# Designs tried in a protein design chat: VH-VL binders against C2 domain-containing protein 3 (C2CD3). Part 1

All scores and structures are predictions.

Target 1, 169 residues: C2 domain-containing protein 3 (C2CD3), of Homo sapiens (Human) (q4ac94r1171to1339)
Amino acid sequence: SSGLLDVGLRYRRSPRTAEGVLAARTVSISVQIIRACGLQAAAKALAEREPALQFSATVGVNASVTTHLSFLPQGEQRRTHPVACSFCPEFSHHVEFTCNLVTQHCSGEACFLAELLEFAEVIFAVYHENTKSASDIISIESCKEYLLGVVKVPTKELLIKRSGITGWY
Structure headers, positions and changes below count from the first letter of each chain, unless a header shows other numbers; antibody chains are not in Kabat numbers.
ipSAE, averaged over its two directions, is called F for ESMFold2-Fast, E for ESMFold2 and O for OpenDDE. V2 adds 0.75 times the mean of E and O to 0.25 times the DockQ between the complexes of E and O.
Where letters were taken out, [cut] stands.
The coordinates of atoms that the task and the answers printed are left out; those that the model quotes come from them. Centres of patches stay.

## First folded at step 2 (VH-VL)

Design b02
Fold by ESMFold2, look of step 5:
Structure b02 (fold): chain C 169 residues (1-169), chain A 121 residues (1-121), chain B 112 residues (1-112)
Amino acid sequence: as target 1 above (169 residues)
Amino acid sequence: QVQLVESGGGVVRPGRSLRLSCAASGFTFSDYGINWVRQAPGKGLEWVAIISYDGSYKYYRDSVKGRFTISRDDSKNTLYLQMNSLRTEDTAVYYCARGYDFLTGYYFDYWGLGTTVTVSS
Amino acid sequence: DIVMTQSPLSLSVTPGEPASISCRSSQSLLYSNGYNYLDWYLQKPGHSPQLLIYLGSYRASGVPDRFSGSGSGTEYTLKISRVEAEDVGVYYCMQGTHWPYTFGQGTKLEIK
């Protein structure tokens, strides 16, 4: 009903020194956005209040996905390129978020990355973008993106350092 | 299912060499750091070596440095331990163990059945 | 090398009764990320070791709730709330904070 997003999460680049893991300073949270499916239902639901979406809800959406770690500022979010005219887009997109083992969150207080990951989530937002036209360039509404859905994947499984998190959500 | 199968053990005289293999299946081998752990007859566990997921980091316990070489061949999903200048005190069952943390290889969530190395005159 | 000292080295327990095994490290196992890198493994007779507890207190998948780990810094404890016959074997703690990874001497658990 709401669509599905196929993603992967991994905890990468934590080199260990002669003192074991003690000297590791930075890590990457690696996020893969592979594909989505089932977007027509979301597009149709949104088209009930957004007439500009009626055509896209019938033929396909121009989908893109933003990725955001919940403890980072929104300016750190990343975005795939749009995949035109599909309800089952394939993105094959990879993004890395570099984090310190002692890191800051929005309150400004220092904390260990593990404390943040216990309650954190990776937030995926799926958008449709309207196709540009000459007349649309002069209108802000014509450049508008439309939120099709949000997927949140908890990061706490990375704390137990298992094989990462993959699958449909 | 995750499986690790060791081979290449045997009986050798001191000063000789052996090469142990660990065949991996049921997981993406190139995403994990793998360890060798040994157990002398009637004794406890002793960590021997680790190789990181990409082979860029190799670490050894002091007593085997310069004699043992850990390596991996990701195209064959196989871990190796080349053991040179073997000593009587290297006599043990050798296990390969997968590290859950793919970067640090910290805790050993899957173990092989072990292969026996006996070094005697 | 970090020395891991287990006690007792041998323990004989009546089925249904609790057991407790301690592990002390020669240095703190607290890493800068706030975790204590301390595992517990069980080696049943004739078998390879198996992971029970990691990061001091987290149970590995499939490990019964009667096993629990606690402690921090240099002192750690594995508890079995009700010992069963299948719990027989040798228990090892291992530290992963410092190179090289090191195990305790082992604690043999037997049924009385």
Scores: ipSAE 0.000, ipTM 0.472, lowest interface PAE 16.1, mean pLDDT 79
Fold by OpenDDE, look of step 5:
Structure b02 (fold): chain C 169 residues (1-169), chain A 121 residues (1-121), chain B 112 residues (1-112)
Amino acid sequence: as target 1 above (169 residues)
Amino acid sequence: QVQLVESGGGVVRPGRSLRLSCAASGFTFSDYGINWVRQAPGKGLEWVAIISYDGSYKYYRDSVKGRFTISRDDSKNTLYLQMNSLRTEDTAVYYCARGYDFLTGYYFDYWGLGTTVTVSS
Amino acid sequence: DIVMTQSPLSLSVTPGEPASISCRSSQSLLYSNGYNYLDWYLQKPGHSPQLLIYLGSYRASGVPDRFSGSGSGTEYTLKISRVEAEDVGVYYCMQGTHWPYTFGQGTKLEIK
C-alpha cells in the first residue's frame, strides 16, 4: 500500500503507580501517533470488496488507530480518538505502556524485558468506522469497523533509543 | 425511506421560548449528526446548529449561542431545539437536515418539511 | 465567518439553454483531506431544499447528469447543460469546511 503513518516511540524507566515489589523496576514505552496519510487508496481498495465503503472512499474515512505491544495481553490495546472524514488524519495521540523489567514467560520462566523487546513488535492498525467512530471498547464491539492498514515496528529499535518511524505496511 | 418531520413551531412574543422537535425515521438515527437550518420569510438559508451522532459535540451560530440548545433523544429518534429569549430576527421556517458525517454533520442529504416560528410583538 | 458570494442573484433562461451560477468564498474551502467542502442545494418553490452537488463536483443520488459542479479553493461553479422547467427555484452554495457553515445569498432561476 501507499499510505503513511507517523509515529513516535520512546523507551524510559518509570516508576509504577500500581502496588508491588516491581514498582521501581518498570519501563514506560511512550507511543505518539501523529498522523496518517494516503488512506484514500486503502479505502478505495477495500471498497472494491465492500461496496458500503464506496462513499467513504470518496469523501473521507473516519479513522482511528489501535496500538498493541506484541508481548502484552490484547486487553492492553489502546485506540486513538476518531478523526472524521479525512484521508490525512492528524491524531496527536499519546499513550504510555508500563512494562515490568522482569516478567514471566509463557513457559513459566523469568524473562527480562530486554529479551522480549529484542523480538517483539509494536503493532499499529488503522481502521475506518462507518458512521460511528469511538475509542470505547464497548463501542468498538458494537460498531462495524474496517481495517485499512497495519504498521509493525520492531521494539528492538527502542533498545537503541530510536524514536520514530514512518511507513505503511 | 428517510423521513424528517419538524414540529413545535408557532407564534410567540419576543423573550418567550419554544421547543422544536424533529422526528426521524427510515434510518439509524443514532448514527448521524443532525443540523438545524432556518429560513426567514423571503430570505436565504442560514445554518443554526449541529449535534454529533452521540451528542458529544454541539455547535451553534453566534447569533443563537446562549439562547438555543440542540439536543437529541435516540430512544425516540427525535432531535430538539430549545429556543429561549426569542427575538424577532429568529422568525423563520426551521428545517432539520441530516448530515452524513457523524461528527461534523457534513453534508445535508435529507431535509424535513420545516416548521414555522414567528416572533412578533 | 466565511462569506459566500453567488452570482448572478437571478437569471432567466429559455428551456433547453445552459445556465451557470458562480459561488465565491472569502477563504479557501480546501480541507486537509484534499477535498473542497462546497455543496449546492436547490429549493424549488414551496418545497424544502434538496442536495444537488456535494464536495464541489459530486452529484447527489437522483440528480440528473445535466447538473455539474466544478471549482476549487475559493471559486466554484454550478452548471446546467440544458435547463428544464423543473429546474426553477433558488440555488444555494454552502461551505462546510469552516465553522460556522455558511450559505450563499441564493440564485433564483426562472424560465423565460
Scores: ipSAE 0.000, ipTM 0.567, lowest interface PAE 12.4, mean pLDDT 85

Design d05
Fold by OpenDDE, look of step 7:
Structure d05 (fold): chain C 169 residues (1-169), chain A 121 residues (1-121), chain B 111 residues (1-111)
Amino acid sequence: as target 1 above (169 residues)
Amino acid sequence: QVQLVQSGGGLVQPGGSLRLSCAASGFTFSSYYMSWVRQAPGKGLEWVSGIYSGGSTHYGDSVKGRFTISRDNAKNTVYLQLNSLRAEDTAMYYCAKGSWRYLYSGYFDYWGQGTLVTVSS
Amino acid sequence: DIQLTQSPSSVSVSVGERVTIDCKSSQSVLYSSNNYLNWYQQKPGQAPQLLIYYASTRESGVPDRFSGSGSGTDFTLTISSLQAEDAAVYYCQQYYSTPRTFGQGTKLEIK
């Protein structure tokens, strides 16, 4: 009952200048959030249990997307700007996550980023924001977020494909 | 048959609190929007609060921050917690069922018998 | 907020006569071919009772003499032939937007 999210993932070396010893030990994972589609079905499904969404499920949702790498702290989560009143929002959003090439596990053992990426995933969550600007036929709530869906993209292919991962999820 | 039976009203001093209850039967309670509407003596009707089946709530401006609507689907009951009561809150309070069959909120097809709340020093 | 204004505020009519009550909204309550306007009847000492929803659809059990009409901002409740038991206060109500609002009411008395 969920829609699809068009995304791109790329592995990039940090262009940071040699002045910092730390710069040589970091890479950037680039995430592109291009567009979504089919969000009406998701909204309608939710509206069955949350009547506040019925109107939006008819005219369009105010969609935003959060992005999180599974091996990074929750605080590193990023969010797109909302696209108003659309079931097929185009975000054209780009975000980069700085990652250390070598990390330490809780056990104290060194772990290479490649090992993390083999089992990691990028988590996308699509939200609808209920605002006062829309007609309030059945919704009496304002400024509340509703989760429309979650997409998880494995990062293991970043180890194989230098061109990155692209597609609909 | 649909029934809404109310309780919990009474006399209270300004600044006091009351909890109203509305027990529902004759329909799938968990699937319906529920609302509270009040009527001051000799006056018209005023919407107070609403709660969706999913638990989302909203309030009239006059009661925001003081009143809390909640529901217990296992008990088929909707509640209204009245805090920081004022004289102007004196009214007959009605619970009302939303009309899920056409829209997920909106018109109130069934009403409780009403509960009188009197705020007086 | 959407304000609803009813007219008249009160009226006294004989049994068998036609009665019309008007309700005007400060903005349109029409969406997707439906008017989000309802009518309620409140008899003395009783809770309100739904009469009409979507401006013109009669609730089950409501006598045929009751009818609703109108669209957008102007609505009318009509009782074709007034009966003694119709003595009550009538309210229009919108749920197009929050807060849900009612008209001030029309008191209908029997002569």
Scores: ipSAE 0.005, ipTM 0.576, lowest interface PAE 11.1, mean pLDDT 88
Fold by ESMFold2, look of step 7:
Structure d05 (fold): chain C 169 residues (1-169), chain A 121 residues (1-121), chain B 111 residues (1-111)
Amino acid sequence: as target 1 above (169 residues)
Amino acid sequence: QVQLVQSGGGLVQPGGSLRLSCAASGFTFSSYYMSWVRQAPGKGLEWVSGIYSGGSTHYGDSVKGRFTISRDNAKNTVYLQLNSLRAEDTAMYYCAKGSWRYLYSGYFDYWGQGTLVTVSS
Amino acid sequence: DIQLTQSPSSVSVSVGERVTIDCKSSQSVLYSSNNYLNWYQQKPGQAPQLLIYYASTRESGVPDRFSGSGSGTDFTLTISSLQAEDAAVYYCQQYYSTPRTFGQGTKLEIK
């Protein structure tokens, strides 16, 4: 079956202000990427169409995760370092997305935050990729990445739960 | 693909009015900030007005009180009502899409073809 | 309001040459490690097109010869090997605060 991803999401007002920004006008969306499991099934399914995955689907994948908020452009996505040779990697990775509300002159921060979170999603993409080292420069091995799966986590629970949301998806 | 198609320009006397339209397709129009940017002949770009997904508006100092931006999400269209026009309002008017959703505008990633407004006696 | 000042106002160069265009902001546009400044290219008779956002990130499909650099108040657009089709007016623009403001433009002509 498909894999699972253990994540946590929180938002908070930014107590630290950048030059020209007031704390009441900024919001941070904090994303934790804790671990994944069940990646062998995903790797085996892809290996049926991608021969380059056959070895990795047997011994372990080099997993990494990208994180993107549905309301931000793709260039705002963030990426973990890969965790080598595992079907149950532990990432323990933290990503923070800060909104620059002062530059937008938004009409009511709280009103827009509720609308934003009600329909938004955090999008996680899990990849297998080769890790390059200085000794691998001589090798023919490619640094190609393969998409193992996508997880979308709605942010609407942040409207209800003061401490955020967490769990397996 | 994202497309912004503009209409409604033309020649008008000082003190007159026009309404510009910008019809959008290829993206979820209701989620994005929309803006108008103008360029007087032989001059640079000037931001005119913007409207957020939630309907909040803001304007450049040179057009406050004379221009009104609005949107119709059912028609995927943003409008600019130009009132009390002056000679210095003569320009090519561009419709532009913000790159970020909901509360934010971001940078302008897609632009319309432009609509010429000429204000002269 | 944030004023953006570009220099030079115009430049005439030969194909293959390196060109730099500066943009100076009257106040910092840096927030939380991102610079809210972008660059547009406007060819004659056309609408502006996005080249670079966050000061240094190329938009998809923009040739590698275009690069952006700088932080805070001082920014530079560099064209490392000029092509004939690069003849255009180039604008910097800040999206840090309202009103959104543009530089005056830099006209790049091919000799």
Scores: ipSAE 0.000, ipTM 0.500, lowest interface PAE 11.5, mean pLDDT 79

## First folded at step 5 (VH-VL; from b02 with heavy chain Y57N L103W T104S)

Design g3
Fold by ESMFold2, look of step 7:
Structure g3 (fold): chain C 169 residues (1-169), chain A 121 residues (1-121), chain B 112 residues (1-112)
Amino acid sequence: as target 1 above (169 residues)
Amino acid sequence: QVQLVESGGGVVRPGRSLRLSCAASGFTFSDYGINWVRQAPGKGLEWVAIISYDGSNKYYRDSVKGRFTISRDDSKNTLYLQMNSLRTEDTAVYYCARGYDFWSGYYFDYWGLGTTVTVSS
Amino acid sequence: DIVMTQSPLSLSVTPGEPASISCRSSQSLLYSNGYNYLDWYLQKPGHSPQLLIYLGSYRASGVPDRFSGSGSGTEYTLKISRVEAEDVGVYYCMQGTHWPYTFGQGTKLEIK
């Protein structure tokens, strides 16, 4: 495999706990966002349309990554802290999504989590957050973030592989 | 290390009962469906029963249904097989086997050493 | 019940040579999720069985690269690229697609 991100995906049923019976009917999906690479090509492409990005496209971007499971609401997405001035950032970020074994599609109908995982994806979006050095003359409230790329990792292999899914995407 | 240890086998006459136990260690027992698989002397493998990770689903091969009961006690990390109305064709080594897919227990990735049940006379 | 038929039922193999075992099911093992639920197990003499291959082609933890599985639908093959003395035992295929789970009758592998 090859891509923008080195990630790991796993799931397992939540351990039994004294907190409640409902915990025995949940699964956690663990997502590790380890690192990215190759961001200079994406930054250069953006700089063709955004001259303010020309400096970052030559020296490094301030990268952050959002993570979203396709069957969860958009409000459940998570974001790393930015890693400054790099085309190959190391994030070393871990996220757990707790899911019920019976959950619902985007359409609202209930189903088992395994049925959702057959067609679902983990969606990673990589952003550059503009530096203050490009905004040192203008108000800081006008800073923007720019999408560098999107990586989608299908979840259906989690139904089979206990060790999960790892690699570059 | 994952370990499964069966016990409770023995020699009994037809119509009697035995209870097998399988003690589990080295993994979170409540995350897995567990199976019983048997092997008659000089014969191949035969699946007997499965219990799901939360105990909510139990399945049996037809020849033992109504006579055998699979159960689990997660506080003791122990799987049980209650075998009633034993027949000579139940004579076998009985293995407990852990499922790889914890929802279904389709794969048997770890097996015990087995316990011998002999039904004769 | 799904009948699983193995061939050959017995093999004698010279050390270092390849071996091949086939397994045929009476119905397709293709499940609605696109996977074929077919496992291979090895039972060494005097031991309990051990998992070698799952889903037709995936090696279990600790299984040497010499073992490979292939096939789909109703026909499956286990190959050993270079047989070693430790490979002696009985090989079973098992289907997990249909209730009840069923094993093949076994293939005994011996060293010449």
Scores: ipSAE 0.000, ipTM 0.471, lowest interface PAE 15.5, mean pLDDT 78
Fold by OpenDDE, look of step 5:
Structure g3 (fold): chain C 169 residues (1-169), chain A 121 residues (1-121), chain B 112 residues (1-112)
Amino acid sequence: as target 1 above (169 residues)
Amino acid sequence: QVQLVESGGGVVRPGRSLRLSCAASGFTFSDYGINWVRQAPGKGLEWVAIISYDGSNKYYRDSVKGRFTISRDDSKNTLYLQMNSLRTEDTAVYYCARGYDFWSGYYFDYWGLGTTVTVSS
Amino acid sequence: DIVMTQSPLSLSVTPGEPASISCRSSQSLLYSNGYNYLDWYLQKPGHSPQLLIYLGSYRASGVPDRFSGSGSGTEYTLKISRVEAEDVGVYYCMQGTHWPYTFGQGTKLEIK
């Protein structure tokens, strides 16, 4: 199965004082999730194992995208709104992740975010939400979502330039 | 494509005022800090002023403080430089340059064509 | 203010030969994040400046591979492996580490 996810990653500004000194100890990584394409192939592949997806694999999936920065806690994961019944959903979703410029994740010493980003990834996961399962509001655990694909974008590219990035899964 | 187009240059006497404009296109104007950089005839480049992406911060080189005012109108994608009490040493081609803020560092990734300001008695 | 000193201020190069321009800063440009905010700009005759190299060693979009930047701390070098006619112009280094940002004097490159 394969698909395309159009995303944009960029570094947001950190305020400077009049003397050019960093005024904030945090920066924002801006993530734009623009659209996905080719989700039918993934849906069909899943439908072979899950008969409940046969209909969706034909008419369209209810797609949402989770975004996670590999160096942030899982609780910082973000999710788009679902786009119903489409194999080429347009999300036009924007999210910003606040990141500390200095962290203690590197060998007990202070580690700069730039160093961390050299080896980090932004992980996008595209999910299909079954509408039948979504109707069960009583138990969130009963709601089943299906992973259509994953895109991992190395954050080192963010260190070089602001850019829109297209990925395949 | 990214474009910056300066205008408003001209010939003025010392002590007079002039207002420069920089029209931006091809990018989200409000996401970027914008700078003025000038170049005197036959001389090098000299940073003049900067305005932050949200307009909340403005900084100037010492020689123009109190005389020049940088501003922006995001609704018009336009940068301005109000130049008061002009001096002969302000004579230069004035460029607007888009700033790229990378991890608290800075560089100018796009430049306009420039507009000429001549201050002479 | 940080003083940026370029050398040489002018050079004449035969097409196909290499060229090297040095830029020295009065203080280290190494930022706390480990990057050197030293940029190179080229101003071709009758044109506006254009970004050539940023962060010491990264080529801007569209910049040929024959251009390279190196250095750290207070010493930086721009190299052109094989100078071409289109490389004629004035090269400026600029520091973006310390406020206010400052340029070198410029280096004029001409073709013999």
Scores: ipSAE 0.023, ipTM 0.646, lowest interface PAE 4.8, mean pLDDT 87

## First folded at step 6 (VH-VL)

Design k18 (from d05 with heavy chain S31N Y33W, light chain R100Y)
Fold by OpenDDE, look of step 9:
Structure k18 (fold): chain C 169 residues (1-169), chain A 121 residues (1-121), chain B 111 residues (1-111)
Amino acid sequence: as target 1 above (169 residues)
Amino acid sequence: QVQLVQSGGGLVQPGGSLRLSCAASGFTFSNYWMSWVRQAPGKGLEWVSGIYSGGSTHYGDSVKGRFTISRDNAKNTVYLQLNSLRAEDTAMYYCAKGSWRYLYSGYFDYWGQGTLVTVSS
Amino acid sequence: DIQLTQSPSSVSVSVGERVTIDCKSSQSVLYSSNNYLNWYQQKPGQAPQLLIYYASTRESGVPDRFSGSGSGTDFTLTISSLQAEDAAVYYCQQYYSTPYTFGQGTKLEIK
């Protein structure tokens, strides 16, 4: 309940070939994933139910972070590279989401990015990759990922330069 | 015309389970945030859960780990699976439509007729 | 979580009179000139109905006698001239952040 995820959001405008007249321009939304802290507590909590995590809960987790904008298709989710053996991994990672300034649906109704961002969320999920399980040749589950925590942040909060997220696990 | 028609509910013993359904019509269901709101007898409104068109879910603290919201966009239906029911879960449950398409948010511009869930020994 | 507190909890008013219901939030629900606060009316035996969104915008079909005001943490629902059909419980609600929360409700009775 006391974990910290440092993130940021930035805008980058880029012209893009439009699928339609209204989608002539796009904005690249850059989400910065700086660091995650407090992962040991999360790991320990999980270790109570997952004995395979007992070791990692002691020495360090292999953490990666997934990022998703709520108004984008699931396929647009991005993931950081894992940082090995740390309870406070520094990612210094930037993920870019290309967004249309205007989206026109089959109904002909236009939706503006500004409106989407006003009410959307950024979803962060922190995972641990258990590498020890991968070493077990006999285990079909060579690489098991464990969800350490999830946080959902309204984009509007990030737009006002809020970067600190706590209590995500 | 937007309509939300609820079904399910009833009387159940503590520890039991129920599944609520809310069938939507009159709008592009898959584009909207859907929620469940409940009201204990003689009490106020409590937001229970919400589900985005993309499937992401949110829960009130009182129901986390026990309730599961889901949706079938092909059927224009949102569901609430109620497990490990407690007496305090006794309430009228309403499904509600979010006002903003493609977003995790919105005021609730349309409501179902409600489904009564009674948890009693 | 954002807590909403309404006042009064109940009120009895005669037809034609002005009624004000207050809603206070534990945190500001204002962002980019929009207050993420709504008002609902719930008549006996019915589901809630949206009255006001964005603190001050009336939902389509809502009579002009209903109005919302306020910003940040303090909000007010006003009925300028109470009608008999306005007997109901009124709720404020925030959707600034999850979990969404409601005020405890204000029961409005007609004298």
Scores: ipSAE 0.019, ipTM 0.613, lowest interface PAE 6.5, mean pLDDT 87
Fold by ESMFold2, look of step 9:
Structure k18 (fold): chain C 169 residues (1-169), chain A 121 residues (1-121), chain B 111 residues (1-111)
Amino acid sequence: as target 1 above (169 residues)
Amino acid sequence: QVQLVQSGGGLVQPGGSLRLSCAASGFTFSNYWMSWVRQAPGKGLEWVSGIYSGGSTHYGDSVKGRFTISRDNAKNTVYLQLNSLRAEDTAMYYCAKGSWRYLYSGYFDYWGQGTLVTVSS
Amino acid sequence: DIQLTQSPSSVSVSVGERVTIDCKSSQSVLYSSNNYLNWYQQKPGQAPQLLIYYASTRESGVPDRFSGSGSGTDFTLTISSLQAEDAAVYYCQQYYSTPYTFGQGTKLEIK
């Protein structure tokens, strides 16, 4: 319940081309991660248990967003570039997920993407990336990330709304 | 140094219950999937369950409805509650850490030492 | 569920020889150029240890004699110049989708 994420989702079927003839049965789900706001409340809540976040919770977080479709392999998550020192970062980031229109179920039956979208979600995770700690001559620098929040957007509206889904979540 | 220290296990009658624990250190526990994998004596590995902080729980077909995975991020500990135990549940139970930092499991890069659960009358 | 079948179930070979272990998946574990297939080694009395992830990427500290290959549904673990400490059971595992599944294992013995 802290903070908001402004996103857009669209469903696109890949056009047929010479290089796309074999893959004409694929589709792209386009995810736009436009901006976030209200991240200070989440940062302050984390800072109560993590002293390293006290400074960032007062001046701004180094935000990045990962995104993932619930029915794809988890390694297919994508990440925005970070936006430094802000509680209202603007990402203006675009991600494409390529999906098969039809796939085989373990029982041997075909499974359409539309069946998956009926129950699936796009999952967004907002992280703060802490500034690298001071290194010494013999050590490797460490990076730490802190989860600020998770937003889940159901995909079933993509079955109906051809112009896609957009708004704050 | 990532460490997974397991506790629990023992002999249980059929229909009984047992709770396994896995205490983690050396990484930011709340960012990672934790899984349970079991191995019946003389048999291969079987994935049992997985969980991420604030995320969904997942179960293998053989344990759905009987086992419950949970976690306590304040204690850096993952649990497996084993209910309605059957002789077929006799196995060495391992906890395992997922490799990915962004809400998801990945491959299992670190494993606990294992705890034995024996179900017999 | 994705089923993984390993072959052979066991093998006995001499030190210095080459061993291949196959893993066949009931459906493709390839997505967006990534193969979601691992290999683990389990020595007697020990927990499994990761050898290979993404079908062909060696985990840190794993000797070069271990290599993974294959794509889609057919995968191979190759151990070249076998050493005595390689005696173990080897498992493939998919992490394409839950429930995650393992192959039945291949026992490697040194004769």
Scores: ipSAE 0.045, ipTM 0.656, lowest interface PAE 6.7, mean pLDDT 82

